VH-VL binders against q8ixk2r445to577. Designs and how they scored, part 122

Target 1, 133 residues: q8ixk2r445to577
Amino acid sequence: FFGMLQNKGLTDYCFDYNPPDENQIVGHQVILYLCHGMGQNQFFEYTSQKEIRYNTHQPEGCIAVEAGMDTLIMHLCEETAPENQKFILQEDGSLFHEQSKKCVQAARKESSDSFVPLLRDCTNSDHQKWFFK

## First folded at step 7 (VH-VL)

Design kk23 (framework fv_axatilimab)
Fold by ESMFold2-Fast, scan of step 7:
Structure kk23 (fold): chain C 133 residues (1-133), chain A 120 residues (1-120), chain B 107 residues (1-107)
Amino acid sequence: as target 1 above (133 residues)
Amino acid sequence: EVTLKESGPALVKPTQTLTLTCTFSGFSLSTYGMGVGWIRQPPGKALEWLANIYWDDEKYYNPSLKNRLTISKDTSKNQVVLTMTNMDPVDTATYYCAHKLFPGRAFDIWGQGTMVTVSS
Amino acid sequence: DIQMTQSPSSLSASVGDRVTITCLASQGISYYLAWYQQKPGKAPKLLIYAASTLQSGVPSRFSGSGSGTDYTLTISSLQPEDFATYYCQQHYSTPWTFGGGTKVEIK
């Protein structure tokens, strides 16, 4: 799978990564933004190693969640995907983060004009269902 | 159809507090995603964002003015109120309120604006 | 704060001309960029949001493009009613900041 990773509940919103400092592509939070169809910062690849890969910049980035956190951040991809970078895209559209045993949910970012993907306890909410477009 | 209208005093003396009311129709601030912001424009100058309030009562303020600004809503009256303390002649401007859909949307429908002059 | 630099500050063009206005952000703003048109004595009117999405009811001669820090508004065939000042605005991060404006004068 590759393309825009879109939320079923927030039907206009896609995974988006565009760090404020273009010289530092890692360490910043992944956001949700209006799906614009232009690729680039909304283009992701779901790999056979269960990574969500961002290839717009070099070196390639992989979405990760650090221990004890609920935000999705950009890390450098590793030759063998570490557990914190593994997400299982289920048949029902849920995106299960293997290491934390939580699901990715579209949620409001506090003090910001944006939605963000966050780890939450798994539910049957459409805000936790994702698909590539 | 969404409409907004600003109201408040046309003249304010230095050091006084300005209170502006935005009365709107065509949407409710109890509805998911709805918001109202305030923007001002001094004569002949650029637009400056002041504050924003959303349906869930989350508030945003311009940090350069935060200690002077308070934004609140009265959902039952379809009103948003902006209060600005310690007015100065440099605060002379047209003040606008505008509808904003959270998130990622811009100010799509604006009131006509109300001119506030700060002078003796 | 994110600073928005607009250029040019003013321009003059003939009816039918292609006009471009640029907006530069001091840091990346992830397509959180809007364009407004303001006619003398009137409130601003939203033209474009999300950098390239045309607001409902806005004529198709208006278009937006750009990414990262560099954005442009294009008017493909200038009309007499397009005499106005145009503003860009980022709403990626508070405070939401506007550019200084570009005044378009039609010859």
Scores: ipSAE 0.171, ipTM 0.729, lowest interface PAE 3.6, mean pLDDT 88

Design kk24 (framework fv_axatilimab)
Fold by ESMFold2-Fast, scan of step 7:
Structure kk24 (fold): chain C 133 residues (1-133), chain A 120 residues (1-120), chain B 107 residues (1-107)
Amino acid sequence: as target 1 above (133 residues)
Amino acid sequence: EVTLKESGPALVKPTQTLTLTCTFSGFSLSTYGMGVGWIRQPPGKALEWLANIYWDDEKYYNPSLKNRLTISKDTSKNQVVLTMTNMDPVDTATYYCAHRLYPGRAFDIWGQGTMVTVSS
Amino acid sequence: DIQMTQSPSSLSASVGDRVTITCLASQGISYYLAWYQQKPGKAPKLLIYAASTLQSGVPSRFSGSGSGTDYTLTISSLQPEDFATYYCQQHYSTPWTFGGGTKVEIK
């Protein structure tokens, strides 16, 4: 699948990645921003290895969650996806991070007026449901 | 229809505290994603953001003015109140309140503004 | 704080002209950019959000473009009602900051 990864509950918001330094494409937090329909920094690929890839730059980035953390960060993609980069997109739209046993939820960033995807306990909330557009 | 209207004193003396009220209709600050901000504009100058409050009572302030500003809401009255302490003539400006649907979104609907003059 | 630099500070134009206003952010703002129109004695009116999305009810002659740090507002064919001051605003990071404004005057 390719496209903009949009939230069902926070209906105007999409996964977004645009780090401030174009020479350091990895290591920064993935955010949520108003879906602009232009692709670019909101264009992601969901792969057969259950990765969410950012293919706009070289080297390619893959969304990952480090052990004990709840934030989604951009890491380098590997030839074989490591467990911390695997998200199961379920039939109901949930993005399940198998290694942590948690779901990706649209949430407000603490002390910020922006939204970010975070790992939270899985619920039936529309804020945990995602689809490619 | 969403509408917002500012009210407060037109004249304030230096060192006094300014209290402005934003009364709105067409939305509720108990609704997920709703927010109200305050922006000011001195005569002939650019816009300056002051503060925001959201449905969950989270508050954000311009750091240059943070020690002087307090924002609060009364959801039952559909009102947002901004208080600014220790007023100075340089704080003379038109003060606006504006609607914001979601955090991180632009101000889509503005009140008409209220002019506050600070002088002795 | 993110600094927003608008240019030009003023311009003179005639009805029917193509007008371009630019906005430069001191760091990348990921399309968290809005454009406002303000007429004398009136509150600002939102024209564009998310850098390029036209607000409902705004005429199609207004368009926004750009990415990273560099953004542009274009009016394809200036109308009499478009003479106003235009402001950009970043809402990527708090404090939200506005540009200095661009006054579009009659030539």
Scores: ipSAE 0.060, ipTM 0.694, lowest interface PAE 6.3, mean pLDDT 87

Design kk25 (framework fv_axatilimab)
Fold by ESMFold2-Fast, scan of step 7:
Structure kk25 (fold): chain C 133 residues (1-133), chain A 120 residues (1-120), chain B 107 residues (1-107)
Amino acid sequence: as target 1 above (133 residues)
Amino acid sequence: EVTLKESGPALVKPTQTLTLTCTFSGFSLSTYGMGVGWIRQPPGKALEWLANIYWDDEKYYNPSLKNRLTISKDTSKNQVVLTMTNMDPVDTATYYCAHKYYPGRAFDIWGQGTMVTVSS
Amino acid sequence: DIQMTQSPSSLSASVGDRVTITCLASQGISYYLAWYQQKPGKAPKLLIYAASTLQSGVPSRFSGSGSGTDYTLTISSLQPEDFATYYCQQHYSTPWTFGGGTKVEIK
């Protein structure tokens, strides 16, 4: 799958990544923003290795979660995907992070006029359901 | 149809506190995604955002004015109130309230504005 | 804070002209740029948000484009009612900041 990764419950919001500059594509938090259909910062690829890749910049970025954290951060992709970069997109639209045993949920970032994807206990909420558009 | 209207004093003396009320219709601040913001414009100058409040009571303030601003809502009255302390002549401006549907969107429907003059 | 720089500050044009106004952000704003039209004594009117999405009821002669830090508002065929001041606003990150405005005047 590839395209805009959109939330079912937060119906107008998509995964978005806008690094400060092309020379620093890693280390920043992935956010949710209004789906604009322009590609680029909202264009992601779900790979056979269970990665969510950001292909707009070189080297390619892969979404990861560090141990003990609940935020999704952009890291460099590796030849063999490490466990912290693997997300299982399930048939019901859940995006399951196997290493943490948690699901990606659209949530409001505290003190920010922004929504972000966060790891939360898995529920049947539409805010935890994702699809490519 | 969404409508908003500002009300408050037309004249304020230096050091006084300004209180402005935005009364609206056509939406509720109990509805998921709804927000109301305040923007001002000094005569002949550019627009300046002041504060915003959302359905979930999250509040945002312009950092340049944060210590002077308070925004609150009364969902049952369809009102949003902005207070600004220690008014100065440079705060003379037209003050607007505006509807914002959802975080990440722009201000889509604006009130007519209310002119506030600060002078002794 | 994200600084928004508009150019030109003013321009003169005739009915039927193609008008372009630019807006530069001090950092990337991920297409979260809005354009407003303001006539003397009136509140601003939203024309475009998310860089290129027309607000409901806005004529198709208005279009927005751009990416990263560089955005453009285009009026393809200027009409008499389009003489106004135009403002860009980044709605990416608080504090939401506006450009200095571009006054479109009758030639």
Scores: ipSAE 0.166, ipTM 0.729, lowest interface PAE 4.3, mean pLDDT 88

Design kk26 (framework fv_axatilimab)
Fold by ESMFold2-Fast, scan of step 7:
Structure kk26 (fold): chain C 133 residues (1-133), chain A 120 residues (1-120), chain B 107 residues (1-107)
Amino acid sequence: as target 1 above (133 residues)
Amino acid sequence: EVTLKESGPALVKPTQTLTLTCTFSGFSLSTYGMGVGWIRQPPGKALEWLANIYWDDEKYYNPSLKNRLTISKDTSKNQVVLTMTNMDPVDTATYYCAHKRYPGRAFDIWGQGTMVTVSS
Amino acid sequence: DIQMTQSPSSLSASVGDRVTITCLASQGISYYLAWYQQKPGKAPKLLIYAASTLQSGVPSRFSGSGSGTDYTLTISSLQPEDFATYYCQQHYSTPWTFGGGTKVEIK
């Protein structure tokens, strides 16, 4: 399954990844931005290993959450997906991060005029529901 | 329907404090994501953003003017107030308030603007 | 601060002309770009947001394009009501900054 990963509560917002340096795709935070339909920085793939892949660059990036953190950052994909890169996209649209037992929620980015996906306790809020477009 | 209207003095003397009120209808600043900003435009010049306040009381200021600006909201009155201290003739401008649906959105609905002249 | 350089500062055009206005950001702004139209004595009107999304009620002759630091507003066939000053704005990072404006005048 692939496409733009859109939020149900923030109806116009999609997962977005646009690192400042195209030769350094790792280490930056995934953000949310208005779904623009132009692909590129908003095009993701959900894999059978429960990864959310960013296929725009080589090597491919995989969204991860580091231990003790709540932000989603871009890591390099591995042949066997580590636990911090596994998300379960459930039938109700919840995106559950297995290692932390938390759900991905659309939220205000601290000290910034933007939204980001963050790990939060699962609450069944529309801000925690996602779908591929 | 979203509407906003600015009010305040038309004339201000140098060194005085300017207080502008934005009164709005068609939305509430208790609604998740909603914001109101202030933008000014000196005669014949470009637009300059001044300040913004959101539903969660998060405030943003233009750093070049931050020590002079205060923005606040009264959600029950549907009002946002901007205060600017130590007015100078270069602050002569039309002042606008504008609606913002969410962080990251553009200012989609603007008030008509109120002209403030600073002179002795 | 992110600086927005808008060009040209003014242009003269005739009804039916194709008009293009460019906006350059001093750093990447990830499509956080809006275009406004302002007529004399009036408040700015939002035309386009997210670089290319047309605001409801805005005629289809207006279009936006671009990515990274380079953005363009195009009016495909200029109409009499389009003579105005146009501004771009980035709201990717505070302070939000506007371009210097482009005045579209009758030739």
Scores: ipSAE 0.350, ipTM 0.806, lowest interface PAE 3.1, mean pLDDT 89

Design kk27 (framework fv_axatilimab)
Fold by ESMFold2-Fast, scan of step 7:
Structure kk27 (fold): chain C 133 residues (1-133), chain A 120 residues (1-120), chain B 107 residues (1-107)
Amino acid sequence: as target 1 above (133 residues)
Amino acid sequence: EVTLKESGPALVKPTQTLTLTCTFSGFSLSTYGMGVGWIRQPPGKALEWLANIYWDDEKYYNPSLKNRLTISKDTSKNQVVLTMTNMDPVDTATYYCAHKTYPGRAFDIWGQGTMVTVSS
Amino acid sequence: DIQMTQSPSSLSASVGDRVTITCLASQGISYYLAWYQQKPGKAPKLLIYAASTLQSGVPSRFSGSGSGTDYTLTISSLQPEDFATYYCQQHYSTPWTFGGGTKVEIK
C-alpha cells in the first residue's frame, strides 16, 4: 500500500511529515494535518516489513516509537526493520505497534492547534482506524 | 446549517473592558473538533485574528493582544464570550466570530459582525 | 509570527478577465493557505482552504495554487459579483495571519 494515510474518525486528516530543517529530515514528530491530496509531505508507503516509510527526502525515513514514548518519530530506515518501526495494519483499519502492543490514535496535541498520531491502548474507536487513499 | 451572531456594546469608552458574545446554532462546542474564533477589522484595514476556543476548552490568543484577551464558552447556551480589557480608540473595529471545524482548518462560516467604536 | 504579503493591493479589471492575486508567506506553510472574499459591509466568505480546496458552493472559476511560501488565487473569467476585496490567510500556525488584501475594482 502507498498514498495518503487518512484517519477514519478525523475525517479529513492525514499523516504528515514536514521537518523544519531540510538538512535534518529525521528526529522530528509525525503530525496529522488536512489531507491536501498533493502527496509530498503526506505520501507514505506501507512495506512488507510492516514499516511506514517516508520517501519524499533522502535518506528515506521510517516511522518509529522510542521505548517508553507514545509519539511517532521519523528515524532512518534499517535493512531489517527493528521492532520499534513495525506497525501491523489490521483488517479493521487499526494500526498496531508491535513492540508496545498499542494502537496509533489520532489525538489533539496539547496546547497546540494541531493533531498528532499517538500510541494508546487499543479500542474500537474510529480515531484508531486508518486507510491509504 | 451553521449560523453565528455577535452581540455587544456599539460604543465603549477608553480604558473600559469590552465584552462580546457569539451565539451560534447548527453545531455544538461539545462536538469533537469544533471551535469558534474571533477576528476583527478596523475600518478600511485588514483582518486580524484575536482568539480561538475549541470543544476541549483549549484556548489560543494572538500574542500581541494576549494580556488583554480572555475567551470562554458556555456549551449549554451555544455561546462563546470574548473579553478585551483597556480599550483604546485604535481598537475601533468590526468584530466577527467564526466557526472552525478541527484544529488546522480555516474559518468556514462567519457571523455578520458587530461594530465597536471606542471614543470618549 | 508568519507574515503574509499580498499583491497587488488593488487592480482594475473587466468582466471576463482572468485575475490573479498572489500571497507570499515569510516561511513555508505546507499548503495551509485560505482565500476569503469580502464585499463592502459584509463578513468575509471562505473561498478556498488548504491552498487549492474549494469551499462547498464556491464557483469553479475560482482556483488556488502554490506551494512552500508562494500562493496564487485565480479567477478564470471575472463576473460582476466578483468585484470585492480578497484576503489570504495562513491557517498553518498560530497566530493565524492575513494578507493586506487585494481590492478588485471595475475598470
Scores: ipSAE 0.260, ipTM 0.778, lowest interface PAE 3.5, mean pLDDT 89

Design kk28 (framework fv_axatilimab)
Fold by ESMFold2-Fast, scan of step 7:
Structure kk28 (fold): chain C 133 residues (1-133), chain A 120 residues (1-120), chain B 107 residues (1-107)
Amino acid sequence: as target 1 above (133 residues)
Amino acid sequence: EVTLKESGPALVKPTQTLTLTCTFSGFSLSTYGMGVGWIRQPPGKALEWLANIYWDDEKYYNPSLKNRLTISKDTSKNQVVLTMTNMDPVDTATYYCAHKLYPGKAFDIWGQGTMVTVSS
Amino acid sequence: DIQMTQSPSSLSASVGDRVTITCLASQGISYYLAWYQQKPGKAPKLLIYAASTLQSGVPSRFSGSGSGTDYTLTISSLQPEDFATYYCQQHYSTPWTFGGGTKVEIK
C-alpha cells in the first residue's frame, strides 16, 4: 500500500512529516494535518516488513516509537526492520504497534490546535482506523 | 441543519462588561472534535477572531484580548457564552459565533451576528 | 502573530470576467487557509478550506490555489450574486488571523 495515510474518524486528516530543518530530517515527531491530496510530505508506503516509510527522503525514513513513549517519530530505516518500527495494519484498519501492544490513534496535540498520531490502548474507535488514499 | 444565533445587549457603556450568548442547534458540543468560536467585525473593518471552545473544554483566546475574555459552554443548553470586560468605544462591532467541525478546520456555519455599540 | 496581507483591497469587474484575489502570509501556513464571502449586512459564508477544497454547495466557478505563504482565490466567470467582500483566514497557528478583505464590485 502507498499514498496518503488517512484517519477514518477524522476524515480530513492525514499522516504528515514536515521537519523544520532539512539538515536533520529524522528525529522529529510525525503529525496529522489536513489532507491536501498532493503527496509530498503526506506520502507514505506500508511495506512487507510492516514498516511505514517516508518515501520523499533519502536515506529512507521509517516511523518508530521509542520504549515507554506514545509519540511516533521518524527514524532511519534499516535493512531488517527493528521491532519498534513494525506496525500491523489490520483488516479493520487499526494500526497495531506490536512491541507496545497499543494502537495508533488520532489525538489532540497538547497545548496546540492540532492533531497527532499517538499510541493508545486499542479500542474499536474510528479514530484508531487508518487507510491509504 | 446547523444553526447558531447570538444574543446580548445592543448598547454598552464604557468600562462595563459585555456578555454574549450563542445558542445553537443541529449539533452537540459533546461531539468529538467540535468547537464554537467568536469573531467580531467593527463597522467597515476586517474580521477579528476572539476566542474558541472545543468539545473537550479546551479554550483558546486572542492574546491581544486574553485578559478581558472568558469563554464557557453549557452543553445541556446548547449554549456558548463569551464575556468581555472593560468595554471601550473601539470594541463597537458586530459579534458572530460560528461552528467548527474539527481543530484545524475553518468556521463553516456562522450566526447572523449581533451589533454591540459602546458609547456613553 | 501571522499577518495576512490581502490584495487588492477593492476591484470592479464585469459579469463573465475572471477575478483573482491574493493572500500572503507572513510565514508558511501549510495549506491552512480558508476563503469567506460576505455580502452587505450578512454574516461571512465559507467558500473554501484547506486552500483548495470547496465547501459543499459552493459553485464550481470558485477555486483556491497556492502553497507555503502565497494563496489565490479565483472566480472563473463573475456573476451578479458574487458582489461581496472576500476574506482569507489562516488556521495554522493561534491567534487565527484574517486578511483585510477585498471588495468586488460588479460593473
Scores: ipSAE 0.152, ipTM 0.735, lowest interface PAE 4.3, mean pLDDT 88

Design kk29 (framework fv_axatilimab)
Fold by ESMFold2-Fast, scan of step 7:
Parts: C-alpha cells; structure tokens; sequence
Structure kk29 (fold): chain C 133 residues (1-133), chain A 120 residues (1-120), chain B 107 residues (1-107)
C-alpha cells in the first residue's frame, strides 16, 4: 500500500513528515497534520517488510521508534528491516509496533494545536485506527 | 547553550562509595526526550558508558558493573547524581556527564570531566 | 552486548592525506552509530551521529558512511588540528558500547 496514512478517529489528520532542513531528512519527529490530498510530505509506502517508508528523497527514510521512547521518528532504511522499524497494519486498522508491543495512537501535544502519533497500550479506540487513502 | 559540569571527590579509598554530581544548564530534564548519561575513561584507555537517565526517570545501567551503580535526578536543581559502590583501583578514571541527543543518536555535549583516583 | 571493533588502533599520516577509520559491530546496529574526536586532556567532541549526519560546526572534511555492521569515518584532507583519538559508539542497544579508539598522529 501507498498514499496518505489517515486516522479513523481524528478524521482530518494524516501522517506528515516535514523536516526543517531538506538536506537532513533523518532524526526528526513524525507529526499529524490536516490531510491535503496532494501526497508530498504526507505520502508514505507500507512495504512487505512492514516498514512505513518516506521515499520522496534519497536516501529513503523509514519510520522508527527508539528504545525507551514513544514517538515516531524518521530514520534511514535498511535492506532488511530492523525490529524497531516494523509496524503491523492489522485488519481492524490498528498499527502495531512489533518491538514494543504497543499501538500507534493519534494524540495531541500538550501545549499546542499540533497532533502526533505516539505509542500507547493497544485499545479499540478509533484514534488507534489507520488507513491508506 | 547547553553546558554540563561534573563535581565530586578527587580521591576515593578502596571499598568506599563514589558520589558524582552533574550540574547542567540550557535544558531541563522535565522536557520530553531529554537525558543525561555518565561515561568514564581510565588513563590511556577507551571510553566506557556507565548509566543514563531520561526526563521520565527511566534509568539504564551498564550490566558489567552489576549492582554498583545508581543514577538519580533532581529536576528543580538541574542535577543528575551517580553513585558507585565498592570502589577499586581499577575504577580510577576521568568521569564525564553528557547530554543525550534526542531522539537518541549520540552524546552531543559533554562536561569537562572530573578525575577520580582510587588509592589507599 | 554488542562489541565494537575499531581499526586501525593507531596510524600516522601527513597533512593533506585522506584518512579512513573503520568500526565493526558484532551485530547489525541500523545506523545507530556516533563518531567522537578526543584531543589530549579534553572531553570527547561529537563529530557524526546516525552514521552519516555531521554535527553542526564540524568541518566538512569529516564524513561517515556504512550500514549493517560496517561503518567508516573519513577525513578527506587531514589538518594539524585533527591530531586526536577517534571513537565510535553504538546506540542501538544498551549497554551503549564504544570502540577501542584510533589514535591519529600527524608526522
């Protein structure tokens, strides 16, 4: 699958990656932003290795979660996906992070109008349900 | 600007407990993603990571040092404290505290280091 | 624990030379590798993180490359101020282990 990765509960929001420096696309947090339908910074590919790839520029970025963290960051892709970059998109729309055994949830940053995907205990919440548009 | 500075005793006797304090500025350990680690270097030898503490009080220790290490933080004082029990002459080293780069790729800013000699 | 092996342990080079230092991990570390420079009597300085990302303020003659288990630090044109010991460190899994260091002597 490929396209905009949209949240079922936060219906107007999509995965978004807009690094502050186009020459350094790794190491920054993935956010949620209003879906604009134009691809670009909201265009992701879900691979057979269970990666979520951002392939707008070389080298290709892969969404990862670092040990002890609950935020999704952009990291460099590998030929064989490491465990911290594997997300199982389940039939019910939940996005399960294999290494941590947690689910990706749409959440609000505390002091802003910004939203971010975070790892949380898996629930049946629509804020944990995702689909490619 | 982020700065860190180590403080503690220059001389420790064998079997005593070492207590080191890292005092920092330019960031808060209440801020999401922030962390402080301790690294040591015996004279003429390689760097060895000891312990790390994050903003949420999550702690990591080098297992080779077993139960000798304790790390804690005081966010109101901008301090991180490391204790190490049962000091031995082989623990003679320069001890550094350093800011952990978030998301977690490196230690980006280091203190000047404090030399600890373990001798009778 | 992940073992980090650096080679060579020391080298001597002239100003203007290209210098390469290698770091081999005992298992894949997914680009979670940093390079540090340490001058005599001083704290280490971060040069590169995420295997290839140059830290702000570090001269462009320094570069990092590699993937999986094999990583390289390159200094394209060695300068007198580059006399130092260089260390790699993996941040993939605790304990976050360092290589044994490579001493670069300019003579």
Amino acid sequence: as target 1 above (133 residues)
Amino acid sequence: EVTLKESGPALVKPTQTLTLTCTFSGFSLSTYGMGVGWIRQPPGKALEWLANIYWDDEKYYNPSLKNRLTISKDTSKNQVVLTMTNMDPVDTATYYCAHKLYPGYAFDIWGQGTMVTVSS
Amino acid sequence: DIQMTQSPSSLSASVGDRVTITCLASQGISYYLAWYQQKPGKAPKLLIYAASTLQSGVPSRFSGSGSGTDYTLTISSLQPEDFATYYCQQHYSTPWTFGGGTKVEIK
Scores: ipSAE 0.008, ipTM 0.637, lowest interface PAE 9.8, mean pLDDT 86

Design kk3 (framework fv_axatilimab)
Fold by ESMFold2-Fast, scan of step 7:
Structure kk3 (fold): chain C 133 residues (1-133), chain A 120 residues (1-120), chain B 107 residues (1-107)
Amino acid sequence: as target 1 above (133 residues)
Amino acid sequence: EVTLKESGPALVKPTQTLTLTCTFSGFSLSTYGMGVGWIRQPPGKALEWLANIYWDDEKYYNPSLKNRLTISKDTSKNQVVLTMTNMDPVDTATYYCAHKLYPGRAFDIWGQGTMVTVSS
Amino acid sequence: DIQMTQSPSSLSASVGDRVTITCLASQGIHYYLAWYQQKPGKAPKLLIYAASTLQSGVPSRFSGSGSGTDYTLTISSLQPEDFATYYCQQHYSTPWTFGGGTKVEIK
């Protein structure tokens, strides 16, 4: 699967990665933004290793969640995917983070006028359902 | 169909408090993602955002107005109220309320605006 | 605060002309840019959001483009009803800020 990773509940919102400096793609939070159809910052690949890759830029980035955190951040991809970079895209559209046993949910960023994907306890909410467009 | 309408006094004396009410239809502020903002425009000048409130009662204020603003909602009445303290002649403007679908979106549907003149 | 610089402040054009208005942000706003049209005595009307997405019901002669800090509104063939003041707005971070406006006047 590859393309824009779109939320079922926030139907016009997609995974988006816009680091302030194109030469340093690591360490910034993945956000949600209106699906604009221009690829690039909204183009992701779901791999057989259960990674969500951002391969628009070199070196390639892989979405990760660090232990004890709930935010999705961009890390460098590794030859063998570490556990914190593995997400299971379920048949029902849930995006399950194996290491934390939590699901990715579209949520408002704390005290901010923006949405972000965050790890939350798994529910059957449409805000936890994702698909590639 | 989303509609909004502003109401409040047309004339305010300096130092008084302005209270404006936005009454709307076609949506509810109990619906996930819905918001209402206030924007003003002095005669012949540019637009200036004042405040915003969302379905979850999150509130945002323009910091340039030095804590003069309070925004609140009454979901059962489909109303959003803006209060602005210590009015000054430079606050003379047309005040608009506008609908906002989701954080990160623009103001898509605007009320007609209400003119507020501040003078003695 | 993000400053929005809009140019030109005014322009004169004839029906059928291509009109271009530019908006410059003081920092990157990642396509969080909207364009509004305001006719004399009326409320602003949303034309475009997310830099290039037309609001429902807006004529296709209006288009938006740009990225980073630099954004443009184009009217491909100006119509009589298009004589108005146009405002850009960044909706990226609070406080949301507007440009100074561009008045499109009839020649």
Scores: ipSAE 0.408, ipTM 0.820, lowest interface PAE 2.7, mean pLDDT 90

Design kk30 (framework fv_axatilimab)
Fold by ESMFold2-Fast, scan of step 7:
Structure kk30 (fold): chain C 133 residues (1-133), chain A 120 residues (1-120), chain B 107 residues (1-107)
Amino acid sequence: as target 1 above (133 residues)
Amino acid sequence: EVTLKESGPALVKPTQTLTLTCTFSGFSLSTYGMGVGWIRQPPGKALEWLANIYWDDEKYYNPSLKNRLTISKDTSKNQVVLTMTNMDPVDTATYYCAHKLYPGWAFDIWGQGTMVTVSS
Amino acid sequence: DIQMTQSPSSLSASVGDRVTITCLASQGISYYLAWYQQKPGKAPKLLIYAASTLQSGVPSRFSGSGSGTDYTLTISSLQPEDFATYYCQQHYSTPWTFGGGTKVEIK
């Protein structure tokens, strides 16, 4: 699958990656923003290795979660996907992070009233259900 | 349709506390996604955001003013109240309340504004 | 804090002119940008949100574009009712910050 990764509960919101420095695409937090349909910062690919790749910029980034953290950040993709970069997109739309055993949920970012994807206990909420559009 | 209206004193003395009320209709501040903000504009100057409050009672304040600001809501009255302590002549401005657009988070509908003059 | 710089601070134009106003953010704001129009003595009116989405009821001569740190408001053919002050606003991160405004005056 590839395209906009959209939330079922926040129906107008998609995964979005817009680092402040174009020359340093790694290390910044993935956010959620209004689905705009223009590709670019909202174009992602789900791979057979269970990666979520950001392929608008070169080198390609892969979404990861650092141990003990709940935020999704952009890292460099590796030839063999490390466990912290593996997400299982399940039949019900949940996006399960294997290493932490938690689900990706649309949630409000602290101090900004914007939305971000965060790891949370799996609850079957529509805010934890995602699909490519 | 969404409407908002500000009310409060037109004149405030230095060191006093300002209390402004925003009364609204056309939405409920218990509905998911709804929010109200306060913005001010000194005469002839740019807009300055002060505070937001949301449906879940989450509050955000301008850090330069946060020790002076309190925002609260009364959902049953359809009101949001802003309190600002230790008023100074530099705080003279038109104060607006505005609805925060969901899902865009821009201020889509504004009150008419209320002019607050701070002088002795 | 994210600083919003508008240019120009003022401009003179004639009816029928194409007008462009720019807004530069001190860091990337991920399309979390709105444009407002303010006429003397009135509250601001939302024109555009999410950088390029026109608010309902706003004439199609207004358009927004941009990404990252650089955003533009364009009025394709200026009308008499468009003489006003225009403000950009980022709502990516608190505090929400506005540009200094651009006054569009009759030439």
Scores: ipSAE 0.055, ipTM 0.683, lowest interface PAE 6.3, mean pLDDT 87

